# VH-VL binders against q9nrl2r1430to1533: the designs that were tried, part 70

Target 1, 104 residues: q9nrl2r1430to1533
Amino acid sequence: GGVHELSAFEQLVVELVRHDDSWPFLKLVSKIQVPDYYDIIKKPIALNIIREKVNKCEYKLASEFIDDIELMFSNCFEYNPRNTSEAKAGTRLQAFFHIQAQKL

## First folded at step 23 (VH-VL)

Design k211
Fold by OpenDDE, look of step 23:
Structure k211 (fold): chain C 104 residues (1-104), chain A 123 residues (1-123), chain B 107 residues (1-107)
Amino acid sequence: as target 1 above (104 residues)
Amino acid sequence: QVQLVQPGAEVKKPGTSVKLSCKASGYTFTSYWMHWVRQAPGQGLEWIGEISPRGGTTNYNQKFQGRATLTVDKSTSTAYMELSSLRSEDTAVYYCARGPEWYQKPGLYFDYWGQGTLLTVSS
Amino acid sequence: DIVMTQSPDSLAMSLGERVTLNCKASQSVKTYVSWYQQKPGQSPKLLIYGASNRATGVPDRFSGSGSATDFTLTISSVQAEDVADYHCQQYFSYPYTFGQGTKLEIK
């Protein structure tokens, strides 16, 4: 049940972090490097935050976990044009996530 | 000391293919993006593509999409660029260049460059 | 593709003079611009990344500035060893593109 799901979430986060396309998502965007980011993105999130929530058992349902991951990608696509390296990375990582999420 | 070593020159006929090598040393090969850039005689620089040696993820300049193929051999810390359907306009010096670490934006900088391989395409 | 246009194409300066090289992007590239120095017969060398960050080992006389579409590489006091081609590059979007280069010579 819940314990098995938590383990699955942990493993999936590990796999996402290790992916070649994880670099835009590892940590929250720096306001110094991207001054306007938080003017546009109102619900910032990153893999390190999601990992913390998993560790704290904050996800009671797989859907909650999936929602946060999808939010992370949504933010990326909202802020970054299609031909940016961020958007391209996000596209591939999201596809990878969708495949892995089917195992949850 | 970081080094990227490339062969000096290649001569090819139009319509053929070439596979250029770039041997890396002095750093963890799989931890950094690798880029390929060419420079025609007397011209500016042109970016070809990038590869992550860790997982093999690639991004290409659309101009070369389908004609350029980037690969790596982790066991020898060597990056390769294969260019097919060669034409005279492909005559240039081809550089490999190290990008930033895997957790950074791939194009952030190219901080180490090979000495370049002169590819001459002529009939 | 984003076009990077450098100016001037070439210039000759006297030793010790202040040198200003310009690079204009056809659209905003934010601060995702790098500068490279290429001496005759050599590979390019990284000078500046992120528009204004000096790479390790680069002399203090080199500085970069700019954002959006207008970028500048400045040499506060040009030296003989600064004779080279200088290239700007954007990495905001694919494909990464370079300027046509500026050739710097000493009088």
Scores: ipSAE 0.906, ipTM 0.955, lowest interface PAE 0.5, mean pLDDT 96
Fold by OpenDDE, fold request of step 24:
Structure k211 (fold): chain C 104 residues (1-104), chain A 123 residues (1-123), chain B 107 residues (1-107)
Amino acid sequence: as target 1 above (104 residues)
Amino acid sequence: QVQLVQPGAEVKKPGTSVKLSCKASGYTFTSYWMHWVRQAPGQGLEWIGEISPRGGTTNYNQKFQGRATLTVDKSTSTAYMELSSLRSEDTAVYYCARGPEWYQKPGLYFDYWGQGTLLTVSS
Amino acid sequence: DIVMTQSPDSLAMSLGERVTLNCKASQSVKTYVSWYQQKPGQSPKLLIYGASNRATGVPDRFSGSGSATDFTLTISSVQAEDVADYHCQQYFSYPYTFGQGTKLEIK
C-alpha cells in the first residue's frame, strides 16, 4: 500500500541520515565553499531534498526513490576523486543503502 | 570546558603492542569526530586515523599497514588507539584531537588536543 | 600522498614585525588547509581552517590565505608569545598530511 511504502522510504532516509558517512549528503553543496561544483554537477540532490520529496509523496514507485538516491551517489563520485573523504564516505553509504533497499 | 586527557608516557619493547587512551569531557562525545596524530622527536606531525564515536566508522593512514586500531567506549567517553608490532621508529608523542561535528567534513579541523602520550619503543 | 612543504624551516624576527609563513602542496588541495601553532612543550593549537578562517579565540594578527597549492599564514605584528612551531595541514584527501613545520623565534 501507498502509506506503508511511504513509511518505508521515510525510515530508509532516516537511517541514511543517521549513518556516520552521511555528512557529504545531508544538504546541497554550498556554491560559496565549492565554486565549481555546479559547473560539473547538473542535477544536484541531497538527503534533505529526497526527504522532502518523500514527505510530499512525490515518489509513486520505489524505483523513482532509488533513482534519486543513486543520483546522489553518482554526483559524489563524479566530483570527488576516490581518495577523498567524500568519496570514501559515499562508497560505504551506498553499500549500506543497497542492502537496505533490498527490503523495499 | 572541553578536555582530552591522556596518560603521560608508555615504555614498550619492539614487537609488542600498546593501547593508548584519551578521556574526553566537556562536550557530547558521540557528536564529534576523533583523530589521532603523532609527532616523533624534533619532527613534524603525522596523521594516524579518525573515528566516529557514534557508529565506529574509521579511516586510517595506510602507512601503518593495519597496525593501528581505533576504538571508542561511549559509556566512558574514551577513545583508544592500539598500535601493534611496535618499532623503534614508533617512538613519538601520540595526540588525540577532536575533529568537527558529525555533519561536517571529518578533517576540517582539530580544535582541541590532548596533552599527548610519549611512547618510547626500545630494546 | 600529498606532500606539504613549508618555508622557511626557521626564522627569527623582531617584535612588531610582519611574519609570513609559506606552505606549498604537491598538488591542488583547493582550500582544505589548516594551520596550527605549537609552543615549546605543548600540544598544537588550531589557528586557521579552510585556508582563511580564523578559529575561535585566535588573535586578529593571525590570518591565512591561499588556494590550490600555495598557502600563507601571516602574523601582522609578531609578539613574544608567538614563539612556536607552525604546522600546515591538508585535508583534501587521505591521508591527511602536515608540513614539516616552521620554527619562529624572536630576536
Scores: ipSAE 0.911, ipTM 0.957, lowest interface PAE 0.5, mean pLDDT 96
Fold by OpenDDE, fold request of step 24:
Structure k211 (fold): chain C 104 residues (1-104), chain A 123 residues (1-123), chain B 107 residues (1-107)
Amino acid sequence: as target 1 above (104 residues)
Amino acid sequence: QVQLVQPGAEVKKPGTSVKLSCKASGYTFTSYWMHWVRQAPGQGLEWIGEISPRGGTTNYNQKFQGRATLTVDKSTSTAYMELSSLRSEDTAVYYCARGPEWYQKPGLYFDYWGQGTLLTVSS
Amino acid sequence: DIVMTQSPDSLAMSLGERVTLNCKASQSVKTYVSWYQQKPGQSPKLLIYGASNRATGVPDRFSGSGSATDFTLTISSVQAEDVADYHCQQYFSYPYTFGQGTKLEIK
């Protein structure tokens, strides 16, 4: 049911935020700190945005929720070279997400 | 006040292992990244690795080829660095250094440093 | 690995003079550069992070600038207590790497 799915999405977001590798994804990238970010990334997203969408019941399907999470990781890998701390964190967090998402 | 306390010195023979300690106080141990950096006599600084005391996540300088292992004991707010297969080239002062908070880029800065442990590796 | 090259290796300045220390990266590290001061027999002390942000408690005579590959640490008016080795560091990619250091002395 919708209520149970909402709880599952919310719990998964909580687990992602609490993960050691969540720091690149907690909020939108600052344009001041990274001036060229939004020239490259056209669909910015972060865990706080996803959390808000969950709370507003904007995800009608689990696939929609998963798509936003995957977009978040895709943005990270598009902007950050492989050997950066952002990319390394993203790699591990995405792996964690994939395991947890199987429970949805 | 923030303090990182390290033993003064260790003497080891080549091929052996050493486990260096870094006791933290004056702040929430699990909320900040911890780094290890060494400095050979008269040389520059070399980054070894970082650890999140909160979840245990680590990143290493691949130069050490898996010889370095970072761990923490949350109950005692102590960080450890174990270095195996010691070589004469490992002779250096080893520092632990506090990084930024968990929600920031791990390498952003090292704002507090231990006094360092002098490791001497000689036959 | 990204190589950080500092210049000069050493310099001696008179009290009150402007000091300029340089750090060059082998590739762009954006603004992900920190500077540390290390006095004889002491552990390093953070001066600058993010290329231009002064750490808490650092005198305003210290300033950092630069982006991409060229970075500078400036002491507007050098004082006796500034005698030390100065290290730049990049944290753009793993492994984090330091310059070889610059030794600052007073004439």
Scores: ipSAE 0.911, ipTM 0.957, lowest interface PAE 0.5, mean pLDDT 96
Fold by ESMFold2, fold request of step 24:
Structure k211 (fold): chain C 104 residues (1-104), chain A 123 residues (1-123), chain B 107 residues (1-107)
Amino acid sequence: as target 1 above (104 residues)
Amino acid sequence: QVQLVQPGAEVKKPGTSVKLSCKASGYTFTSYWMHWVRQAPGQGLEWIGEISPRGGTTNYNQKFQGRATLTVDKSTSTAYMELSSLRSEDTAVYYCARGPEWYQKPGLYFDYWGQGTLLTVSS
Amino acid sequence: DIVMTQSPDSLAMSLGERVTLNCKASQSVKTYVSWYQQKPGQSPKLLIYGASNRATGVPDRFSGSGSATDFTLTISSVQAEDVADYHCQQYFSYPYTFGQGTKLEIK
């Protein structure tokens, strides 16, 4: 709850951003560079957006924060075939997230 | 100004190992992906793998998984590729090549290349 | 593995002529293709990435186009220094793969 959860969300986002495998997730996918992305992914989300939501105290429950992070990975695996660099990065970062999220 | 310096040649016998070096200068070594690519005489280019010097993340061409090992030494801005159980078909020029910044798709481009090390594997 | 097939295998051109080099992927690679120039005895040099983006310092006569499986590199007016092998490369999925190359010569 409360103050501890807010600090935990911020710490988790910082750890995710620092990880090598965060590169596909730092900001929203460019529609110019990937024209069909938003035809397939209807609920786009990225670490910069999640970080801003943490900064603005928009998460009331830990489950809401976890849901956004898991949505981010789910979008990655839905759009990207398994043998792409994005999917490989997503798999490793998700595993890292699951270890860190045990503390929530 | 960006430079990737590699030794000119290596000669090895089948069944042995080699560790090839790539000394980087003129840029922030830990900010960019590093790739290894080889070219057998008269043949095309073959990607071996990539490493992020920032955190050590590696991805390999499955053809080389278990034989190739990519490492870096941040303190000397040097990338290494070790290839074990050498065969005569490993005879090739081995290039290191700089990828994009770590926050981009690793294969996006290889914008600077070393001059290559000619590895000859023969009895 | 995604196979990148280039055509023609080689060609000889007069100075100033327009050159079109083709690269076909065995499955869709979207726009995740780059082109490299390799002059005799030298390392490859990046020309194009993302199918159509010219790398810094590459002359305006080089351009790329294509998507999915069919890609082209165009040299609008070939120069003597353009004698090289040209390689396409996909980076859509692992392993990254190169085409076999096209050798460009001047008549």
Scores: ipSAE 0.817, ipTM 0.931, lowest interface PAE 0.8, mean pLDDT 94
Fold by ESMFold2, fold request of step 24:
Structure k211 (fold): chain C 104 residues (1-104), chain A 123 residues (1-123), chain B 107 residues (1-107)
Amino acid sequence: as target 1 above (104 residues)
Amino acid sequence: QVQLVQPGAEVKKPGTSVKLSCKASGYTFTSYWMHWVRQAPGQGLEWIGEISPRGGTTNYNQKFQGRATLTVDKSTSTAYMELSSLRSEDTAVYYCARGPEWYQKPGLYFDYWGQGTLLTVSS
Amino acid sequence: DIVMTQSPDSLAMSLGERVTLNCKASQSVKTYVSWYQQKPGQSPKLLIYGASNRATGVPDRFSGSGSATDFTLTISSVQAEDVADYHCQQYFSYPYTFGQGTKLEIK
């Protein structure tokens, strides 16, 4: 989208990265450390990649940006059982995201 | 030199509460997870919960949900665990233990431990 | 809760012998297991994390292995200072749980 949407996307990503619960989402999951991850998750994405796409103006609509963020959470809940630290972090960060996304 | 300093002992009556302290030094307090673990005399280790001093995020063992409260004071680099409605079964050594940096899985390791506070709950 | 069951409960070894301590999880914990050493009257000390990664400053005679449900801690040549309780711990899911411990003595 436009300059105001780019600034809003950037601000939202900065807020997500600063949140305590961003730790599972900062960068792509390591295949070495989690060998089966990419057998299960076919559309991997992380905050560093989303931030780069914002910087390159690759999002034309707010819905495209929101879809990537929601994909990031969906991947987390698909791979991780709900009683894991990753799933708990994802649940809280997603709730935080929904509050922040009201500003778009 | 990383240190976690805890008082040696506390004696409490059943039905009261206690707030145990853990003073951290030798590292950036807000960059690492903090955990609390207890060990009843002659027994194994039991995880109570974790806190990120950075933003205050907590996760608790459900066994202690509603009784344990983890907090931090960033200005003094001190972590606290408050345990309410004390019972004799709460008699144990209570450890604080440093977890990994905040951007890692919180339980990955507990690499530095306090010496523990012996809490005795007796009428 | 995931139960971590250690075996044996205790053992006595001669100096220099190889010792293997076992830890079994009640369900898969992938490789999310740590091992701690606790000498009498002391707090625990980290030995191994991620099933097989030796923590900083831990002697190379300590090694860990395993995945899913079956994990081992091996001491290749036991020393007098290794007299301790040894605990495994899973961090795959909440609550994190420890095994009951294995007591190692020198005979």
Scores: ipSAE 0.824, ipTM 0.934, lowest interface PAE 0.8, mean pLDDT 94

Design k211
Fold by ESMFold2, look of step 23:
Structure k211 (fold): chain C 104 residues (1-104), chain A 123 residues (1-123), chain B 107 residues (1-107)
Amino acid sequence: as target 1 above (104 residues)
Amino acid sequence: QVQLVQPGAEVKKPGTSVKLSCKASGYTFTSYWMHWVRQAPGQGLEWIGEISPRGGTTNYNQKFQGRATLTVDKSTSTAYMELSSLRSEDTAVYYCARGPEWYQKPGLYFDYWGQGTLLTVSS
Amino acid sequence: DIVMTQSPDSLAMSLGERVTLNCKASQSVKTYVSWYQQKPGQSPKLLIYGASNRATGVPDRFSGSGSATDFTLTISSVQAEDVADYHCQQYFSYPYTFGQGTKLEIK
């Protein structure tokens, strides 16, 4: 948790949001548009929520931040079959995240 | 007004390649997905693939993976589809079609279509 | 691949009649279905997306319904300009697939 680490979290979130494949992850899934989502996914999370947690300094350890990002991807793969556009986007964005995290 | 302009026709021999163009105007080219769809004579529609002009992300119908290549030129607002190793069953009208905004599910709708390019592949 | 099967293959209707076109998916596609109209010699035109949302500029006589595997396009009062092929399409999973089409004729 120091200031440098929190700035790195913000930088990573900004890079994720900018990526083409962020579209399934920008905000929480709409219950109106996807009625059964919250029956299946019990710990929903999205990039806007993660970004707000970074802004409020709610992550005390880097592992906590990484866990939320990975939870976001695991939710995607749990809900969406492999051949959906959401799952393909999740796979590519997760790979991108790992590359960007190594640079920091 | 939104327009997608395609050449009318192309004639090619089997085993060669073709690169089809789709010139977009009347909207922000980089804000929307672009799709390619073909229709063989007297047949239904077949989705080839999609590209995001924003960041270059592509998704292909696996039937065409390895033969189809989607690209864009942002400076001219033009989308391209290259199809290699042509065979007679590739004879079809090839459409470009605009998808939704980049932040939506790419296949949500194809709201504007080009007039199509008739590709004929024969000896 | 998800197969989209349309019925009937063709039909001829009188002006003003109600028309129901059917589309069945080989597995659930939730509500991720669009409908396109293709008039003779023209490119397709979007009518319905998300199973039931009418696209901008589409006349009120066109409506869509359905979920999971069974979908319908309804034309409440057929007009002469509605002569076309109608295609359903799923975008739930790759590859996106279209039905074989239904040809609508007048008289």
Scores: ipSAE 0.823, ipTM 0.930, lowest interface PAE 0.8, mean pLDDT 94

